# VHH binders against Profilin-1 (pfn-1): the designs that were tried, part 4

Target 1, 132 residues: Profilin-1 (pfn-1), of Caenorhabditis elegans (q9xw16)
Amino acid sequence: MSGWNAYIDTMTAAAPSIKRCAIVGAADGSVWARTEADNVFKASEEELKTFVALFNDVTQVPAKGADIEGVHYVVPRTEESLIFGKKENTGFFAVKTKSAVLIAVYEGPNEVAAQVRKAVESMQTYLNNAGY

## First folded at step 1 (VHH)

Design e40 (framework vhh_8ghr_2)
Fold by ESMFold2-Fast, scan of step 1:
Structure e40 (fold): chain B 132 residues (1-132), chain A 125 residues (1-125)
Amino acid sequence: as target 1 above (132 residues)
Amino acid sequence: EVQLVESGGGLVQPGGSLRLSCAASGFTLSSYDYIGWVRRAPGKGEELVARITPYGGSTSYADSVKGRFTISADISKNTAYLQMNSLRVEDTAVYYCARESPPPLPPGSEAMDYWGQGTLVTVSS
């Protein structure tokens, strides 16, 4: 475990509807921290390398969708440093900072999604301001 | 550059009080920061005396200082503090302000990083 676990705890406290989340390296998808035990974030090393590479050109993502934890999500649109997707009652928000990608998987309706997005974007702002 | 600069140390009599300050430079201190105070007395190892965890402001203290020391942070002043009350001769040490450095660090690297030269606290009559 690394010091980044404190940030995982911070995000899940801010948005309890986050089911699983991770902080990974933007360059290689290496896991810096993730939820564990009953809420373990299950993405493989290969899947994470593929996922973080999507941030090299987010405009291509809506045509292809995105895979997280072996689940294919429809990505309706992207923003410069944000990819988000939906599949039935589940969804995710992923944001890129200078050095990291934060991924949060949640379950619930649109009002829950808004809370999760806010938590992830708040952490993105903090890490960018800290030089990460 | 990222720095934490300690100040406020000095000579104090047993039973006295001191307030140490830790000014953050090159970054904005926030509720997400994991800030601690580590001390090192001559001939002794390092001891983490106080820590404030991110977001909830949850604090923890070493048994040796619990009830006497209080850690806090003032985000608007970009400064963390250690209020030391009822000081004892055995509290004599150099006090370092430390932030847990977020990665990229290898897994298992959970040590606090010392970014200052420390501030000396001497408790003596």
Scores: ipSAE 0.012, ipTM 0.205, lowest interface PAE 8.8, mean pLDDT 80

Design e41 (from e40 with R99K E100G S101T P102D P103L L105P P107A G108P S109P E110S A111E M112F; framework vhh_8ghr_2)
Fold by ESMFold2-Fast, scan of step 1:
Structure e41 (fold): chain B 132 residues (1-132), chain A 125 residues (1-125)
Amino acid sequence: as target 1 above (132 residues)
Amino acid sequence: EVQLVESGGGLVQPGGSLRLSCAASGFTLSSYDYIGWVRRAPGKGEELVARITPYGGSTSYADSVKGRFTISADISKNTAYLQMNSLRVEDTAVYYCAKGTDLPPPAPPSEFDYWGQGTLVTVSS
């Protein structure tokens, strides 16, 4: 449907342990692209709207955690444009650009998490440089 | 684990040839991906000498190596190659394999996401 799906493909190719991924609007959580079929990103519109609003004040997030696809994640700490969390062998990285939020859900140990973070941050840099 | 592993570097005389290999493992290349060879000579910055989009077969080369180097890829082996002919002393450098992506829509190419450890190429008599 959208050219944005190629960005999803790029991130998942760069870090194959990304299980599900989405690019959403920073203002409203509207889905621009997401993984589909067997890897469909299942977050509801309501959940995504709530999630992207977390970037308005990331300092509140570690006390409460974050919910993605109905799964509650512990968020140890946040950075200005980065929220990340862990739930056993599953985790996520979410980064905010000027107009988008990138969300990647992965499975695997800590070395996998490092690759996923790098892939997501590379895309964040690219989109910011492109004006998104 | 995601990795790019270079091989084929070594010492060669001017006018000689070497073939570098870049084996990608732990991930599958997409149609938007490219593999590049980036070199760093002593006291110099990085130079992208060649790139290829493995699925499309599109290639590009730095002017310094054009006509002498050939980049290729074997998708079935998830491997890219750099055939280096007519080598010159100024080709002496550490050669890195790197993977990046050209992204739609009409946006600049993305930066390299993954890098190998590098392989040393020395051209001397």
Scores: ipSAE 0.006, ipTM 0.095, lowest interface PAE 10.7, mean pLDDT 81

Design e42 (from e40 with E100S S101E P102G G108P S109T A111G M112F; framework vhh_8ghr_2)
Fold by ESMFold2-Fast, scan of step 1:
Structure e42 (fold): chain B 132 residues (1-132), chain A 125 residues (1-125)
Amino acid sequence: as target 1 above (132 residues)
Amino acid sequence: EVQLVESGGGLVQPGGSLRLSCAASGFTLSSYDYIGWVRRAPGKGEELVARITPYGGSTSYADSVKGRFTISADISKNTAYLQMNSLRVEDTAVYYCARSEGPPLPPPTEGFDYWGQGTLVTVSS
């Protein structure tokens, strides 16, 4: 049993509207843990490497959008350690810690988006405090 | 395949020092690891005394040992260490090296995936 999988479980329990999520390395996009089986997070190694590089300059992201699992999301704005996007009834939140990037893909209206953001940001704080 | 092997325990007088070593076998210490030293004395619960992310170098300590114990890792030797200074009778315990992929969720000791055999540290005059 991977210790990183427990964090995936914690986030999905806190926000059941998360459909797929992953914890990846900030430097290289390598997958540390992700949802599996019917909820498998499908992003390729190349896509994740490109995605984590967006955190090198988040101010450029709204002009280009972001690709996750082959889906292009509109990114309306960014914050220093947060990228989020929307496409129809789906969306994502991605946050960067010292060593990791957490990505959560959800489905639902704005009310569930707020719950997902809270779960992801709570985990970001926990991991930063743990040295990740 | 994955093993953690502790060494360096023994009998020491109050005020003395010991260095515990935790040799990792079957895996290479990396940015994905979380290494902790957990101790248990007879009649007491488990206490996470120190932790380190070996690749990142981040450390933390229990209040009971802060300022006296230092955790470190040598990636080239695939080994973590616990330097114990100013030892007290209350530090007498079996010390375990433990590893998880990522920091364990609270309670911390329940989240470790791999444990060493333990090494006895006795602080007595």
Scores: ipSAE 0.016, ipTM 0.355, lowest interface PAE 6.2, mean pLDDT 84

Design e43 (from e40 with R99T E100G S101E P102A L105P P106I G108P E110D A111T Y114V; framework vhh_8ghr_2)
Fold by ESMFold2-Fast, scan of step 1:
Structure e43 (fold): chain B 132 residues (1-132), chain A 125 residues (1-125)
Amino acid sequence: as target 1 above (132 residues)
Amino acid sequence: EVQLVESGGGLVQPGGSLRLSCAASGFTLSSYDYIGWVRRAPGKGEELVARITPYGGSTSYADSVKGRFTISADISKNTAYLQMNSLRVEDTAVYYCATGEAPPPIPPSDTMDVWGQGTLVTVSS
C-alpha cells in the first residue's frame, strides 16, 4: 500500500548486513515502511514514539542509551541528525530527515558498521533532497 | 473530471526568465503528498526538477536547477508555480506538472498520479 517499501529494499540491497530496518515519521514514530516476514522490524508503536523523540535533544542520548525492539543499546556519541549504538555483535544507525527517521539494525563485525552507516546516510540525503 | 493544466511556456533567450503555472480542477492539490515539475527533452529521459508538499510548503530541487528555479503553491487558488530564472539552452524541454503520493520510488515518475498535458519551454537565441 505504500511506495516507501521501495526505499527499504534499496537500503537492504546496499548493505546486506542490515537485518531489519524501518522508515518512521519524525513527529510521531508512525511506521511508513519496514522490513517484513523473515526480517520483520519488531519495534512497538510506543517504543518508536519514544525513540524519535530522542532527536529533540541528541546530546542527552549517550548518557541514557537507546531502546530498539526491546534491546538496550549503548550510544557512544551522537551527531546533529544521527544516533547510533552497539550491543555486543548487534548495532544500529538511525538518521533524521525533514519528515522521517530511518532505522537500520545490523549484525556482524565492525567492518559491516561502516557499510550500514553509508547506506543509511545515502538514503537520508536522498529523502532530504526529495523534500522528506 | 480530474486534470492539471499547465501554462506559461514559450520561447526565451538564454539568461531570461519564465513562470509556469499548473492549475488543478476536479480535485485539491493539498490532497496529494507532493506536486512536482518533470521535464523531458527530445532524446533524453524524464527529470524531476522541482517538488513541493502542497500544504507544508517543503521544497526540493534537482542539482541542475538548484538556485535558479523556485517552486511554490497557492492552496487558495489550487495552483502550483515554477519560477525559472537564469535559463540555459539545456533547460529546453516539455515541462509537465504532476501530483503524487509520498515518496516517489526510483524512478520518480512511477509515483505520479495525475499528469498535465505539458508546456514547451524553448531557450534559444
Scores: ipSAE 0.012, ipTM 0.185, lowest interface PAE 8.4, mean pLDDT 82

Design e44 (from e40 with E100D P102E P103F P104W L105G P106D P107S G108L S109E A111G M112F; framework vhh_8ghr_2)
Fold by ESMFold2-Fast, scan of step 1:
Structure e44 (fold): chain B 132 residues (1-132), chain A 125 residues (1-125)
Amino acid sequence: as target 1 above (132 residues)
Amino acid sequence: EVQLVESGGGLVQPGGSLRLSCAASGFTLSSYDYIGWVRRAPGKGEELVARITPYGGSTSYADSVKGRFTISADISKNTAYLQMNSLRVEDTAVYYCARDSEFWGDSLEEGFDYWGQGTLVTVSS
């Protein structure tokens, strides 16, 4: 197994409401690790290339939203290294590190989303400190 | 009960400095929420001047205040701050501390789920 799957496992253990997640390269959207089997992260290579390019100028994203796994999400706003979206009872958080983008898709109410955000941002900090 | 309480507003001279505080209660300043400072002057509408993700430390600023204002958070005190330097007459406004939960609906509205009472900043000679 890829060593990167350990980080996927860490995030999903910290926030069990994460339904699917992935760690992808910030430059090209290449998948380093993702959830598999019954909770496989289903984004195509081309969709991920498009998605990671959004971090080149996050201020443009709220006007158009973002697509993950063929689902269009409303993006209310962005932070410098954070894009998040919402669609009814589902949502995502995506954060950029030095070399990677972490994407977590969740389902549930606001208290669930708060757990997911904390898990993703904690991992972002860890990976940045590790040089990724 | 979730509450945000602002303090530190007042009258300052142009070119002066002022520090606003936002004390949070009923929740901890963590990656769960974004804390923003929104100002409103008569006739201008609302402007989000600065925001921070408290644990992540990511910040953003309106172009009107970049280089002059600094947002920060002190996790141990559960308090966010807005340091305002090189103040101008056009910075005169009521400043609100607001929590943006980022989770509200599928609407295009950014929204804020909790607001403080506001604190008046007047910049005049």
Scores: ipSAE 0.000, ipTM 0.140, lowest interface PAE 14.0, mean pLDDT 79

Design e45 (from e40 with R99K S101D P102L P103W P104S L105G P106D P107E G108F E110T A111G; framework vhh_8ghr_2)
Fold by ESMFold2-Fast, scan of step 1:
Structure e45 (fold): chain B 132 residues (1-132), chain A 125 residues (1-125)
Amino acid sequence: as target 1 above (132 residues)
Amino acid sequence: EVQLVESGGGLVQPGGSLRLSCAASGFTLSSYDYIGWVRRAPGKGEELVARITPYGGSTSYADSVKGRFTISADISKNTAYLQMNSLRVEDTAVYYCAKEDLWSGDEFSTGMDYWGQGTLVTVSS
């Protein structure tokens, strides 16, 4: 089992509204860890490679949106290390660290989005400080 | 000061049409916001019927209104609209224009805010 699974568990414990999440390599979108079983993160390796490449120029993302698990999300704006999107009752937050991209998909109203964002950004800070 | 003002409600017969307007002031409609229409029928709960990101134009609809209602925004007029076609008796409700901020310092407790007073739509034969 990958040691990275512990970080998945930490994020989902911190924000129970996360339905699915993953930690992937920033360079290639390779999956380091993801939710499994009833909460399996379903993005293909091809889709993830495309998604992590968005962090090479985040300024282009709001004009075209982003695709995760075959779902097209509207991206209102981006920051250098943050892409987020919303579609009806679903949304996501994705943050880039030195070596990884953390992606969390949630369901629910915007009141729960803040908890998900905090969990993902806290993990981003932790991993950056750990050299990842 | 953020304000949304609804207009266009009224009495209409089944099968008729109405267009609701939501004039925004104190801010510019943008992709940083969702603008939505929420209705509340007498004795029932609230239902989000339509939502749009004003710049870029992504829309979503409740199943109860898909194919009949169209949400739009006119950035030059800083106004959102709800075109309601093929109206049914069960569409009778007070319709509220609401703003949802997806990116602000208040995100930790941010949800759909109802900024307008609502406009009554009555569909009767």
Scores: ipSAE 0.000, ipTM 0.111, lowest interface PAE 14.9, mean pLDDT 78

Design e46 (from e40, 13 letters changed; framework vhh_8ghr_2)
Fold by ESMFold2-Fast, scan of step 1:
Structure e46 (fold): chain B 132 residues (1-132), chain A 125 residues (1-125)
Amino acid sequence: as target 1 above (132 residues)
Amino acid sequence: EVQLVESGGGLVQPGGSLRLSCAASGFTLSSYDYIGWVRRAPGKGEELVARITPYGGSTSYADSVKGRFTISADISKNTAYLQMNSLRVEDTAVYYCARTDEGLFDWSESPFDYWGQGTLVTVSS
């Protein structure tokens, strides 16, 4: 877990507009690393298990939305390994790798969303290439 | 007014290369846009050959073109591209640039909201 915090730091350095983020196991939603203290990612174990299971059939997600940190987000569309949601001025991007799911929560306009998406997808590529 | 303008089509020999351009006018590419290249050959249905999210850089390709075609976007030019290498006679088709806006439409409908006029690619010896 302590080693995985370096990847959290890399993502938040690349996109300072990320408010909270986590790296969790794709199979069970177990937390490998997350933002802490004032920026603590507050999803429960049960919520994360439910969330990562959405990647088993992403085509169903836009019809029902997704819950992160007790907040319900509208999911406009999914890609094969990407779920993103929006609620007013807040949103998230979640991407699946071979073994992990990366979740980043942000606040701000479309320019902020674009930076966060780029950071999350860059880390997804890196982890996939590393065998994760 | 949303407009997509394709260019770069033409006649090429098998094994050759072409680069198609898709210029967006009347809107700025955003984090919620998907740009796709769809082709239609005589006697065949529509095939989505490549898709990109311009800001994220995520790409996907049909198996028929994987390893030969590369989709990209230049945000500063508000333009998407399709680089086509190792062209085959079977790639002969009209190629359309298409866009969807994920915030605007009922997703039970067609995935693309706006289409260009198409550009003809002919691969012939």
Scores: ipSAE 0.000, ipTM 0.124, lowest interface PAE 15.6, mean pLDDT 79

Design e47 (from e40 with E100G S101E P102S P103D P104W P106T P107E G108D E110G M112F Y114I; framework vhh_8ghr_2)
Fold by ESMFold2-Fast, scan of step 1:
Structure e47 (fold): chain B 132 residues (1-132), chain A 125 residues (1-125)
Amino acid sequence: as target 1 above (132 residues)
Amino acid sequence: EVQLVESGGGLVQPGGSLRLSCAASGFTLSSYDYIGWVRRAPGKGEELVARITPYGGSTSYADSVKGRFTISADISKNTAYLQMNSLRVEDTAVYYCARGESDWLTEDSGAFDIWGQGTLVTVSS
């Protein structure tokens, strides 16, 4: 966990509207790092295993939505390595790298969502280039 | 500098097929883009016939073409395609490729900001 927490800090500094986030293994959903304390990311191991498996075929996700931290999100559409969802004023962005999935939960309007997406995609690029 | 270039239009008989190509030039397609094919025939308004997000492959079609047309994208070639099958005389139009920026929280925002020059498709009996 210790080394990976620096990436969480970098993402949340880039987009302060991220309320909770995590970096998990793409193969099994195992938590590598997550926000802690007042902003603890509370998804269960079973939920994360189910969630990362969605990246095996993202085109199926809009029909069913996605669950994160026991909250069901409507997923309006997906992109190759990106799943995003919304529920009223709350949403998430999740991106897949070579070996990880980054998940960021945020609260706020469309402008905030765009900022969060940019931060998550920037980290995705960094980790892919670093071999993760 | 930044443009979309269409190709593949032409004359075809009813029941025939054509494949249109839309190449992004001067920029690369990103996860922020969606590509649409919009047609206009003389005396008719614009009709969005098909749309794709090149990343993720989410597609939508107008009822008039559903089951006959297929939109696709090849990220490695920076190109989107429209496969048109079972063509009808009513499909005769200038077909434009257009790029819009994704609305992160809703599908199909409908705002296109880059347009190609158009390619003519004539279906004659």
Scores: ipSAE 0.000, ipTM 0.140, lowest interface PAE 12.0, mean pLDDT 81

Design e48 (framework vhh_8ghr_2)
Fold by ESMFold2-Fast, scan of step 1:
Structure e48 (fold): chain B 132 residues (1-132), chain A 127 residues (1-127)
Amino acid sequence: as target 1 above (132 residues)
Amino acid sequence: EVQLVESGGGLVQPGGSLRLSCAASGFTLSSYDYIGWVRRAPGKGEELVARITPYGGSTSYADSVKGRFTISADISKNTAYLQMNSLRVEDTAVYYCARITEYSTPSGSKTYEMDVWGQGTLVTVSS
């Protein structure tokens, strides 16, 4: 439904360096909302199922890295509910809430990375407080 | 488990000084966060007195404390500090260290939340 797309719009407005973004179910990686058209988030159902399972033990992720949209990212470190990665000029931040995982893929230097992280973590806080 | 643990509160005379410490545990202070000090006097609302982006060192202060309080962070110790000088009776409050998050609602309005909160430390300035 389009309801969840309002949250996508809020994140991309807060951090215009987000190129592609999705909100997926924490249990199974099912897509609730994503960017579309020229900025379509292209991860497969199987890839997303694998990705959300990384939150079961984030401490193992830096040794393996993470795959999003067929791109393998180096994950320098993780926090309890945060996975982030870098590859060349591209990066991502992913956070887990009670029911969802938010994924934002961006391009740019560390300054824009900080803005993207802030937008994603702000939405994580909002959704957790809303019971999601 | 993410925590902020305060220390350094106590009783001081007007014109005196105190330094509060805020140790982060279970997460690392970063440039993406604001760490701030919020105070709450008995029977009064809360006031954000100071905040800092720990890596960038950017600071801001409430008008009530500008020129008297200094917020800082030591990344190597994962700790933020509030140096309080020229204390006044009206500075008497419980001081909380908090991680501050800004977000936009789906309707586009902006707001703040303190998503990690310390237990508080009492500062009493008595004449």
Scores: ipSAE 0.000, ipTM 0.119, lowest interface PAE 16.2, mean pLDDT 79

Design e49 (from e40, 13 letters changed; framework vhh_8ghr_2)
Fold by ESMFold2-Fast, scan of step 1:
Structure e49 (fold): chain B 132 residues (1-132), chain A 125 residues (1-125)
Amino acid sequence: as target 1 above (132 residues)
Amino acid sequence: EVQLVESGGGLVQPGGSLRLSCAASGFTLSSYDYIGWVRRAPGKGEELVARITPYGGSTSYADSVKGRFTISADISKNTAYLQMNSLRVEDTAVYYCAKGHTSLWSQPGTEMDYWGQGTLVTVSS
């Protein structure tokens, strides 16, 4: 891995409906890379620290929802290493790898959500295979 | 050592089809790096006609070939392909397989790493 911003670019190329995304450390929520400029991912370090801790027990998340960029999302269910949420026309997918959490925020209907999920899960598999 | 070896070029009539192959050695296509096909025709500059992120399956095409050409990759064979259908005389060119990281592919005309030797495609009657 020579630069984490290249992986952000790869994810957004795979699913152009991703509005903002980030790759953060699984242990502490530290930002390794995020979208910038007009598409800047605006979560604070404290919010990200709280968010990555949700992966310690994903079964608790549907009861409480999840906060990203100051927006509260309803989380209908979770899977091992996957949290996703919805708020009206906006949603997110977050996946955990060995060392990272990938977060992608999108806007659009269910068919758009399916494309975003595929892109995020493909990157998750790639990073896990690379030891991240 | 790193190599890209193209094959599958030849002479075809207008409306015909060809499939180009790009065999990679010394590295794997399982990375999130781009693999692309760049062509150079006599009297024209370089044109990036297609690219793929082999692991993610994301593809893009130049307007001149969109709907006629399809790029794909077989990770298990470490090989990328360009399926060329409905060929036109203006598709005549030397086709090069190139590897680049995502940042190189974001800027038109950016130089790619690890170009192959090229394969000639001639479309004429």
Scores: ipSAE 0.000, ipTM 0.113, lowest interface PAE 16.9, mean pLDDT 78

Design e5 (from e1 with S101G P102Y L105A Y108P D109E A111S M112L; framework vhh_8ghr_2)
Fold by ESMFold2-Fast, scan of step 1:
Structure e5 (fold): chain B 132 residues (1-132), chain A 125 residues (1-125)
Amino acid sequence: as target 1 above (132 residues)
Amino acid sequence: EVQLVESGGGLVQPGGSLRLSCAASGFTISSSYYIGWVRRAPGKGEELVARIYPSSGSTSYADSVKGRFTISADISKNTAYLQMNSLRVEDTAVYYCARGGYPPAPPPEYSLDYWGQGTLVTVSS
């Protein structure tokens, strides 16, 4: 819908192991852009509102975990602007920028996690530098 | 019908402070809009220095002003503010208040639809 879809395409091209991803508003969890069709990111508005609020105090997240697309992930630790989790063959990286939260869900073994993290952190840096 | 009116610019010495005001009329700033402050010095491009989403209080800043400038909004007065501290000669510019929709347009466009008249800030001894 928005020109933000080009940014979704950039992240998925950089890390093909990303199965679904979205760019959402940091303030309210509203979707700015997401993967569609066969790779549609299916999180509800209520789930995303809850998820972005986790960045208000990331230190509480490892005790509770995080829910994305109805899947409960174990979050082993957090960093100031990074929440990540793993559940069996699936995992996610979520990073907060000035105005947005980028969420990437990937599938595959642990060795692909580094590529996915690099892709979302590169986009985070770009958007922060652009004032987003 | 939509109008943004700025005030508070002036001459200040390096290290000084100024507070800019942006009074909105014809809309309410808490109705899913963000308010940004954009500056332009003669011969330079435009820079978005600060943005606020008044409905949530969420703010963002350009790296050039982070830690020195603070954007805020008073919903009851329908007014946004830019508190500028530790001013530098490099901060000399015309400062514009502008309204944008939410979500914001992706970079480099900001999707700003209404602009104030601008207020001059001069930082010199």
Scores: ipSAE 0.072, ipTM 0.528, lowest interface PAE 3.6, mean pLDDT 87
Fold by OpenDDE, second read of step 2:
Structure e5 (fold): chain B 132 residues (1-132), chain A 125 residues (1-125)
Amino acid sequence: as target 1 above (132 residues)
Amino acid sequence: EVQLVESGGGLVQPGGSLRLSCAASGFTISSSYYIGWVRRAPGKGEELVARIYPSSGSTSYADSVKGRFTISADISKNTAYLQMNSLRVEDTAVYYCARGGYPPAPPPEYSLDYWGQGTLVTVSS
């Protein structure tokens, strides 16, 4: 298990509604770590490359939405280092660090979103402070 | 006062088994905390090898010990355990049990706030 897998475990433990998550390179979408086994994060590298590029201009994302694992999500709004989307009772939070993008896909009512965001943003802060 | 006390360490041959115990006091393990086993091998950093949330029974393992180690908890005894099977030389380390907060943090802190004194496990032929 790479050190990055430990961060995956940390995020999933912090928010039980997270079904799948990944840590990818911000520059190229390369997968550094992801949930596996019964909760495999299934986004392709090509898809992830496209996804991480959304952070180059987040202002355009709400108009287009975002695709993860072949699923199209509506993106209500974005922040400079935050993209989140919704689809029925599912959604995702993606945050950008200095070098990485953290993606968490969750399932549940809207009330669970806050916990998911907190988990991902906490990891974002930690990684940024660590230089990643 | 919160206290964790490890026991069960010792010398064992490769392929052998050992069971560590972590007796907790000053708090109830079935609370919102998790119990982790962290080992420190000579010349290496700390590694969280296993974690359990006693309230839910949820467990996780490092890849290095997965399939060989089993973490468990007995709420009635306020004690956590680490069953170590198929021990390898590289498992040699001081094993600490520690209480972790919620949500957990990544290494090296793991949000662990209280640690035991540690117990030495030596795997050698």
Scores: ipSAE 0.016, ipTM 0.300, lowest interface PAE 7.1, mean pLDDT 91

Design e50 (from e40, 13 letters changed; framework vhh_8ghr_2)
Fold by ESMFold2-Fast, scan of step 1:
Structure e50 (fold): chain B 132 residues (1-132), chain A 125 residues (1-125)
Amino acid sequence: as target 1 above (132 residues)
Amino acid sequence: EVQLVESGGGLVQPGGSLRLSCAASGFTLSSYDYIGWVRRAPGKGEELVARITPYGGSTSYADSVKGRFTISADISKNTAYLQMNSLRVEDTAVYYCARTLSGSEHWQTSGFDYWGQGTLVTVSS
């Protein structure tokens, strides 16, 4: 009964175009909270463990891409603590805080992507300031 | 790094009082935080004795301590407190300060994300 669901609700309210999202542990990819029901974030535990390990060396990610929910995304570039990918009309933004990784999957054009990125980065800032 | 540092434990006689402090370091208490005090006595499991939402000031207590213990927070000092009055031998335990983002009304210790190192409270004549 983690209160992390409140942060999922805050992100999806700020960017309704988020199709699925999750907050996972940075160390092991354990799910702290995720979207549920018809919008359930369905990445496997092993996939998430692999994904969060990408933040140990983000410079290698553009060469390999990233897998989320069994979908392989092209990662055009990375920033420290930010990995984002695109596949056709679908994409994701993932940001690392001290203790967590936030992952948001969206579908739509560049305006939608910009909105999702802002929501994820705002939450990243908030959680970092809260010590997470 | 997120740290919760307890202080104020010690030896006290039955009927006495102690005030425990829990200083948050590496993060600022937010409107989404719950700060709780959890104790573990020898041979017993964990018991959540008090919880506070630091910004809202909403408090809740275990039946075993209601009317005797008071939890409070000082946002300007980023610190929570547990005032313990009318102490009993059965209050002897290690007291932990813990933080969670849980808004649940259900009382359980498994929801806490970060824990302090604990401070020993001994109530003995």
Scores: ipSAE 0.000, ipTM 0.126, lowest interface PAE 14.6, mean pLDDT 80

